# VH-VL binders against Protein STK_02290: the designs that were tried, part 27

Target 1, 225 residues: Protein STK_02290, of Sulfurisphaera tokodaii (q976g0)
Amino acid sequence: QEQLVAVNELNENLGKVLIKIARDSIANKLGILKINLEDYLSSLNDPILNKKGLAFVTLETYYGNSTSLRGCIGYVEAVAPLKEIVSKAAIAAAFSDPRFPPLSKGEFDNIIIEVTVLTKPQEIDVENRWELPKKIKVGEDGLIVEYGILYSGLLLPQVPMEYCWDEETFLAETCIKAGLEPDCWLNNKVKIKKFQGIIFREEKPKSEKILIIKPSEVKCKKEEI
Key: E = the ipSAE of ESMFold2; O = the ipSAE of OpenDDE; V2 = 0.75 times the mean of E and O plus 0.25 times the DockQ between their complexes.

## First folded at step 9 (VH-VL; framework fv_acimtamig)

Design t03 (from n02 with heavy chain N111H Y112F; at its last look DockQ between E and O 0.66; V2 from the best seeds 0.67)
Fold by ESMFold2, look of step 9:
Structure t03 (fold): chain C 225 residues (1-225), chain A 126 residues (1-126), chain B 106 residues (1-106)
Amino acid sequence: as target 1 above (225 residues)
Amino acid sequence: QVQLVQSGAEVKKPGESLKVSCKASGYTFTSYYMHWVRQAPGQGLEWMGIINPSGGSTSYAQKFQGRVTMTRDTSTSTVYMELSSLRSEDTAVYYCARAEKFYDFYSGYPHFFDYWGQGTLVTVSS
Amino acid sequence: SYVLTQPSSVSVAPGQTATISCGGHNIGSKSVHWYQQRPGQSPVLVIYYDNKRPSGIPERFSGSNSGNTATLTISGTQAMDEADYYCQVWDSSTWVFGGGTKLTVL
């Protein structure tokens, strides 16, 4: 546990490396980049990349002034080094997202890669479940709802910002994501966990320049400016 | 190379228990779920339960509740399935099967089995 | 107790296209996975998420899923494709398999 990546350890240079890991892993699976992935990852010696971590990789199709979702897969249990997690998540987002066909070679140069690194989720301790909305911070926290091994749902920290949700709505929507009733967070058998995240995103497909995005900076989509 | 190697065939009498091991190699053991699926002779596949090797949590098919126990040993990358109070209809090949732990934002965890052990034949006869 | 229904057998000549159906109520809203089991061997995943192929599975294997029927299609069927085929879904708390279809290549 003591060897988990903290979000504040990640800077722009490490963000670039994480995006490169994701892009090279996808390129390798497409046959564009001919490498041994295990050897490639083993050569990455930065101590922070070798700490256990959690991440999502998001792929978006680039349209110049807009983008659309193309895949979003992650790991929410810190079971492997961050570098390995990002590689596996990238491959899954490109080829194993049930919403989309496998990524083609023709698409590879027209996607934006985004890596969201998560802190270790922590169960929220309360005496009274009605206090849970007071223990979460929209714009900072993501939520996980778990009931046993079979019911789980996750919403990233930027999601309630995008939809202008308050804390109770955020809890309810995460319950629904887990396949549970909206008020599941009042049930003492349901675990509610929170985490934070930082987003590293290519500015344009394959760009050297990246954006670093905090969830608190995400504008509400319902605010028509 | 991913491998799931199971313990050898067993012959049991009704009322006894069986315990099958499944040793994983070639991947990070705790980064995948493990399932047990059985197949009676000449019959189809039947799901028995799931274990999360990280932490050891389980869920069992209702048919086997009270008779099945799944455990793991992370130091040896091994999952165990124990079935008690055996009956002749428990005669089957028992498979361990691996499932991905990645989380899809839209549909949650994947529910397919990408690698299977070689199977363990357990015969229950009087 | 979600039920998947498969035909017991399908017969096809070499080089022809085999289709194996998997029936279930509103199965089109579920992700369907397919396994090949040759005699005396373990199942092997051949299709996941309706229509995706794992690495090493030939392109002649494809799948579809809509309405109440999912279908595994094997084009250019070869003798080595002779096996039992199982469809599988997850239904809220349980992993469910179809009864299996024996594909015979004559």
Scores: ipSAE 0.704, ipTM 0.869, lowest interface PAE 1.3, mean pLDDT 91
Fold by OpenDDE, look of step 9:
Structure t03 (fold): chain C 225 residues (1-225), chain A 126 residues (1-126), chain B 106 residues (1-106)
Amino acid sequence: as target 1 above (225 residues)
Amino acid sequence: QVQLVQSGAEVKKPGESLKVSCKASGYTFTSYYMHWVRQAPGQGLEWMGIINPSGGSTSYAQKFQGRVTMTRDTSTSTVYMELSSLRSEDTAVYYCARAEKFYDFYSGYPHFFDYWGQGTLVTVSS
Amino acid sequence: SYVLTQPSSVSVAPGQTATISCGGHNIGSKSVHWYQQRPGQSPVLVIYYDNKRPSGIPERFSGSNSGNTATLTISGTQAMDEADYYCQVWDSSTWVFGGGTKLTVL
């Protein structure tokens, strides 16, 4: 696998660009913007944006004092430049998330965009599967659970923080996300990978101010998935 | 634009093997899964199997296990499906179909086939 | 094995609304996709994830899914909509198709 964008290569300025890519991609799909998306992306010459990367785009409906999830899609295969991945993820989050109807034009001005750039996932190897929780850090690690080619689940680092999960619960929930039993992580045939991420978020819809958020800073909502 | 171009029609005898090719263009070949689906004359669609983007992993429908082999050649952007021990019931149009892989936040992993090849008619007769 | 049930045929007059059902046990908990296949042609995705339209698919195509029934709806049906329609779901590492519905535009 080729070298991916490193988290330390990203800064606030690049974060703003990534958010802009996401928002413009969605706007273009809605017909609010009328651009050639390929040309637009090609025009971005920052070397970091042109490195292969992994990313999630999360959309939230903004209510002033609260938000609600409106879409979340990610790509974790290093097959394209980060700028393209973010564009694709944004469009998918807005229009292809199976949990939500396609985003409407009327909603566009009231959504907050969050871009999470991921590090290269690394398989966690342990002699005893019961040691897996000790190899995971809530507030830092995201998880991928894989069993064969058809069962795969991923949870971002901020997710266990939002739901106040411990490491074992995090593993169990990721198993469930993969379509497997909660204790699937005890099975040696199941592959467990961890990764880290950096989060760029609009302060408010269409805000020029972008927040850089560490997963460890995410507050618990005390809700269940 | 996305194109999936399949090999031409074939006539086979019982006991022989068929190998259909599907050449992809207009997109990043190594980013998508490929499925094979067949359709007997006047019948519905039947899923045969899936091959991952790298070509290193496959999953076949139970009906075809032991008899079907799917392979992938990245250098030529081509996917192959081989079916052995042919029977008259294997007479069908065979389709390759592309499917994207992405992750969502809470839901499972539903795949849909967004682009299809033109189909390859294989006739098995004595 | 999971089974999807479709009516064998549906007829509609031009300009009228066509409705094609896809029955399956607790299908509402699954994501349903729909394919259109005109005579002599390859299948074309017309609805994915219950109610989403791919680019290029007319707005007259819509989908819904709840309980034990998914539904493809074609409003203002046109002659070009005459085709076989298949519903599809993923179940237990298998992609399952309905038996197909032949839509005739009278």
Scores: ipSAE 0.639, ipTM 0.873, lowest interface PAE 0.8, mean pLDDT 94
ESMFold2 (binder alone), look of step 9: mean pLDDT 92; pTM 0.941

Design t04 (from n02 with heavy chain F105W; at its last look DockQ between E and O 0.65; V2 from the best seeds 0.00; counts 0 for: pae E 3.3 > 2)
Fold by ESMFold2, look of step 9:
Structure t04 (fold): chain C 225 residues (1-225), chain A 126 residues (1-126), chain B 106 residues (1-106)
Amino acid sequence: as target 1 above (225 residues)
Amino acid sequence: QVQLVQSGAEVKKPGESLKVSCKASGYTFTSYYMHWVRQAPGQGLEWMGIINPSGGSTSYAQKFQGRVTMTRDTSTSTVYMELSSLRSEDTAVYYCARAEKFYDWYSGYPNYFDYWGQGTLVTVSS
Amino acid sequence: SYVLTQPSSVSVAPGQTATISCGGHNIGSKSVHWYQQRPGQSPVLVIYYDNKRPSGIPERFSGSNSGNTATLTISGTQAMDEADYYCQVWDSSTWVFGGGTKLTVL
C-alpha cells in the first residue's frame, strides 16, 4: 500500500538514475560493464528506488531523426523494488522480447532507452458497467483488465493517444490484450483498473540529457502525417 | 543459483490425499509464479495449476478442480500442492515449475517455465 | 479443447539434423516453448517464444513457428541429445503440452 512508488515522487534526477539502471543492466549482460548485478542494485540506497513499483522499459533503435521499436517489456504487479523491476525489465526488453533477436554489443551504442513508471492501479467502481467509459480519461489513464490470475492485460496511457482511440475502444482493446472478448468490460466479474504513468527517455543514445514525457503530449499517428 | 527442492517420494492408498512441498531458494519467492505439472509413468506432461505466491491466488486445470489445493508459506519460501480422493490414475511424478511475472508486450501472460523442481514420485496402490 | 500433435519418435544418425514437429491449429499465432527431458530427470527449457534459446543451451538447438506447425531443430545431433521433447502453448485457460517425441540417436 504505502510502500509503492508514486509518480509525483519522481523528478528528472531520479529519471536519469532509472535510465542508468536500465542501461547498466544491459551493458553488464553484454559484458561491456563488468559488475555483480545483485551488488550493484543493493548499493542503490535511495528510499524511492527501494519502494515497490511498476515499470516498463522500451528500447528503440536510433536512426538520427527517427527511431524504431527494438524491445518493450515490463511488470504489471508491484512485488519488488522499483530499481529491481527496471533492471529486470531492461534485460528482458534487450534479450527476451520475442519480436527481436538478443541485443548485440554492436547495437548497444545506438539504442535509446525509455523507462515508463506507473502508479498503483486502482479498481474503477461502478454500479452500471456501461458507465466505465465515463470513468477513464484517454491521455491520462492506462488500463488493466483482470479476470482471475490467468487473464490479465495492460495498455499504457500513451497507447490510445497513438491510435486515436476513444474510451470504449480503449476498454475493448485492453480486453483483447488480456485474452478476453472485446466486450469483457461489461462482465461484472472482470476487474477494470486504471493507473497513470510518466515517461523518462534518453534524448539520444547514451545521452545524459533526458526527456520527461507525459502521455497527454503523445500525438496521434494520423495527425503526424 | 535458483533451486526448487521438492519433498520425497510417497506411497498412498486410494481415497487418501497427497501433499507435495516445493521449497524455493536463490531468488525473490514472491516475484515469480509457481506451477504444478505431473507426469504419469511412461506418459507426457500434464499441467495442474498455478499459484501466485505474493497473494496466494490460484487457478486450477478443469480436470483437477475440486480435488487440488495449492498454498504457499512466504516465511519459508515454500509452495504446497494437495490432491485429494486419490485414485490409481494419480500415480505420477509431480513437478513444481517457476515462471516469470514480467509482461511481455508482444505475448502477454502467461510465461514459459524456466526452472523445475526435481520431481516427487507419488504411487497410489491398492 | 486445443490439441498439439507430435510424432511419437524421431530417429537420426549422429551428426545429422533432427526435426521435431508440433502441429496445432494456427499455432503460428501462439508462442511455443520446448522442453527436453532426459530419462529420470526433470524437464529443461531449451527454446522459448518459438525461437529463443536460454543461456547454456547449445546453438545447435533452434526453433521456428509458422502456420499450423512449430518445429524444434537440432543440428549436428549428438548422443547426449537423446531425450523426450515436449512442445507447449497457452490455450486461453490452460497450458497444453504435446504428447512428446522420443529422439533416438543411432
Scores: ipSAE 0.438, ipTM 0.779, lowest interface PAE 3.3, mean pLDDT 89
Fold by OpenDDE, look of step 9:
Structure t04 (fold): chain C 225 residues (1-225), chain A 126 residues (1-126), chain B 106 residues (1-106)
Amino acid sequence: as target 1 above (225 residues)
Amino acid sequence: QVQLVQSGAEVKKPGESLKVSCKASGYTFTSYYMHWVRQAPGQGLEWMGIINPSGGSTSYAQKFQGRVTMTRDTSTSTVYMELSSLRSEDTAVYYCARAEKFYDWYSGYPNYFDYWGQGTLVTVSS
Amino acid sequence: SYVLTQPSSVSVAPGQTATISCGGHNIGSKSVHWYQQRPGQSPVLVIYYDNKRPSGIPERFSGSNSGNTATLTISGTQAMDEADYYCQVWDSSTWVFGGGTKLTVL
């Protein structure tokens, strides 16, 4: 398998570029920006952007003192350069998230874009499935649960932090995300994978200032999914 | 532009096997699932099965289990569907259909079929 | 097995609104997709995830889904809209299609 983008290869400047790719991709789809997206992406010559990568794009509606989820889509298969993955994920987050209606032009200036770049997922192998929680670190690890080819669920590293979950609850919730029972992680036929990530986030909508956030820095909102 | 071009019409006898091909172009072949759907004359759409982007995993409708085989050739961007032990009831137009895979915040969501092949008519008659 | 129920046929005059229903147990908790199939052609996705339009699909196509019924609505129906329409859902590792509805534009 080809070498994926490593988290340590990314910096603030690349983070800004990734955010820009996401925002421009959405803008182009809305017709606010009129560009050839393929040409635009091709023009980006940074070697890191051209390495295969995994990413999520999260959109949030900005209310000044608070935000709300407006879309979140990710790709976890290393099938394209990071720049393309981010573009694709951004468009999907804005217009194809089944939980939300398509983003309108009127909303565009009031959304915060967050790009999470992921490390290569690694399967967690344990002799006893009850040991799985010990192999997971909340605030660091994201999880993927897979059962066959049809059941799959993923939760980003920041999610358990936001909801104040422990490792076992994190596993259970990821099972639910996969469309399985909360205790599915005890089944040896279910694959559990972990990964890490780096988060780039606009401080404000369309802000030039980009924040680099570690999942461990995310505060608990004490909300339930 | 995305194109799914299928093999031509076939005439088969009961007990024989059919193999339909679906050649994809205009997109990253290894990024999408492929489905097979058939439609008997004057009837509705019937899902047959799915093959993952790598071609290493498949899932078939229970009705066709043991009789259907889906394969994928990355080098030629082609997906194949083979159906054995043909019956007259297998007379239908067979479609390949593309489906994307992505993750969202809440669930592993099954995706829709955004592009379809032109269809392949297979007639099974004695 | 999960079953989707569609009317066999719907008729509408040009310029009028056509409504095609898709019934299923608690279908409102599922994502419904709709396909258009003109005579002699392959199916075309017209609505996905209940109410989203793919690129190239006219705005006169819309969808809704709640309770036990999903609905495809075609406003300002045109002659070119005459086709069979199929709803689709995913259930228990299977993709399920409705029986299809023939839309006739009078």
Scores: ipSAE 0.662, ipTM 0.880, lowest interface PAE 0.8, mean pLDDT 94
ESMFold2 (binder alone), look of step 9: mean pLDDT 92; pTM 0.934

Design t05 (from n02 with heavy chain S57D; at its last look DockQ between E and O 0.64; V2 from the best seeds 0.63)
Fold by ESMFold2, look of step 9:
Structure t05 (fold): chain C 225 residues (1-225), chain A 126 residues (1-126), chain B 106 residues (1-106)
Amino acid sequence: as target 1 above (225 residues)
Amino acid sequence: QVQLVQSGAEVKKPGESLKVSCKASGYTFTSYYMHWVRQAPGQGLEWMGIINPSGGDTSYAQKFQGRVTMTRDTSTSTVYMELSSLRSEDTAVYYCARAEKFYDFYSGYPNYFDYWGQGTLVTVSS
Amino acid sequence: SYVLTQPSSVSVAPGQTATISCGGHNIGSKSVHWYQQRPGQSPVLVIYYDNKRPSGIPERFSGSNSGNTATLTISGTQAMDEADYYCQVWDSSTWVFGGGTKLTVL
């Protein structure tokens, strides 16, 4: 009954549709696109879009030769069809990210939309917690650290690539993100989950051209002082 | 149209247990968290705990740990809150309240309560 | 153990601006949410994440949060705004509500 989207089912065409869902959902909420959003989503009958899925929507302000973060919200529990998850995440990223004011109409044409589709996080089972670094793969896996509902931290698969982290550093930083000590992953009461993702990104604001980015393709960046 | 409809008022004696239901409609039940909050007569709001209706995971306020149990039935889209060993101080209106499940990287899960049930008055006579 | 402090009451004339404070140690580093509760009714969210307004809440409601004080502001106050108002924050392991402020529109 429950059907989950697999990342390998998503191609450029479906990536364009996911970005369009995100952009149209934001436009509808701004009053730019006057539609019934529920009817719009219901009209999307592609079987893959109707599978349950997980996604993050990232908005960036476009400056021509650079971008800056403008919002990033997602769902890591597969409770609804992918099309609905992307719509809800897009709206939340635009209007409900606590770091930013609600997106204005004036900003709409100057943002880049990025949709990252995730696999269902799965707990990593080991007999010896010291084996955890061997069970994750930097460049493919994202991590979630959980200690009950209250302590939860998530890092996307591209993050350790951007910072040139090894697996143990990735684990430690995810622990810190959860508000726990860096070595929390050695604690048997802490859950470590992994997932994978693929990134679909507008090349320019509202462009038909999109970029498809696998986390393994993200190059190490060093901050220049 | 989102609605949270709670069970009716109850009168209890000290030492008994109460169980309040909260039936959700107008949205996908498992796609939101559910919280319970109570309000003693003439007093403010007091958070009791949270349940994830998808898997049934819970977390309770320390004050109620050991006395409160929250459960759900996904087939009826209903959350239950049970409070045991009642005292007169437990006289209150009990509310269920819905919260979004989206995740943001600054605060983790967003936790504001966007819709509330109508409340259930429970009176515990001393 | 985190405490939010609100005044017990605030009175304003119709059309005037009401301000309701919510004090807490370093509350400016937290996200503050505000609820309106009219007599005999359930709470209604009016501000979330310090200054964001849910759909259907009039523009006269606004919020701010800095230092040790968060503030709910109601401009052009109307008789229908007469209610109790509660601030709320997450404090590490629990949701904390302020004690509530009764807004009276004279």
Scores: ipSAE 0.588, ipTM 0.827, lowest interface PAE 2.0, mean pLDDT 89
Fold by OpenDDE, look of step 9:
Structure t05 (fold): chain C 225 residues (1-225), chain A 126 residues (1-126), chain B 106 residues (1-106)
Amino acid sequence: as target 1 above (225 residues)
Amino acid sequence: QVQLVQSGAEVKKPGESLKVSCKASGYTFTSYYMHWVRQAPGQGLEWMGIINPSGGDTSYAQKFQGRVTMTRDTSTSTVYMELSSLRSEDTAVYYCARAEKFYDFYSGYPNYFDYWGQGTLVTVSS
Amino acid sequence: SYVLTQPSSVSVAPGQTATISCGGHNIGSKSVHWYQQRPGQSPVLVIYYDNKRPSGIPERFSGSNSGNTATLTISGTQAMDEADYYCQVWDSSTWVFGGGTKLTVL
């Protein structure tokens, strides 16, 4: 894909708008907000929002001093404007994540929304597959593993940071996510792609203040995925 | 709204080929996978294959390997399914069905078929 | 090959609860989807990812999945619910359908 949104094109103001798009999309689906979503999105005229983009939306339940994952969905095909991708991802994260029941109205006010905008994924080419870990930087790179049409897995840049993974473990875990063996990245028939991202996060549920987080700033939770 | 409109019913002889079309509208055509599923008279649903949004990749059920071809035309928002070397057992209603693809945080899950075409009856008889 | 097993038929009186089972080895570890097919019509998605309802599907439709059995439940069954119901899973790069269950509303 060409002419995708670049990370350096995004700022705090656009981040706030992206968070708002996500929250309003979820609210509308819940019936808390009653708008024409298409008209709403169409009304956003910022050129950056109208460029094709890739994004993940992550929802977390807020407990004051801690949070827990409540949904996370992303689109990695640049087939629509960033504003639409974020809207779709938000709705999917809230209502279509297979790991969680659909979000209820009662949960809405206690959810933190995080939007991760991705750069264009680039295939990593190496002569020796054992060199792949050297081409990856934990705290910066996200990974996509692809094998054929049916096997695909993606892990965001912040994931290996959260779980204290090294590059090799990151590759292995991404293989597992793709439904493949942990050592699938040694197979030259498997495509390995890397990308970067910028993270916009609500400080608190429905907060006007949003945080811009670099993946390298994410602390290790020492938990297993 | 999302619509999948398929080509009309066909009558074929054994050994011939069929080609069914599925025209999509009401959504971004290049964002979704398309499946083909058939149903013999009085029988259940049988998955035939899948084609990706770009049309560049396909995967077919083993039963139809070497005999089925799926293609896409982005300019017309149409997906095609061709089945060659027809047999009487190929008599069925053939459906196209849309499926989305997204990624989650931990694991990949197969997606479901959220919209179906109206079906195309193909009768194979000598 | 992975196999899904459904009862051939289920009967229920109007207003009563219908239950349709879908058996499969360790199916609880898979995502199960359900389709409704009325006579002469195309299949319609009624439940996805075990227990989620698409927009437009009545709340009387619900799903569960654990162990070796997934279940579609229709509470307050109505005449319009008379149809064939199919469960579906993904396994080893193949989409597998159950044999279908004919639901008759008496």
Scores: ipSAE 0.664, ipTM 0.878, lowest interface PAE 0.8, mean pLDDT 94
ESMFold2 (binder alone), look of step 9: mean pLDDT 92; pTM 0.941

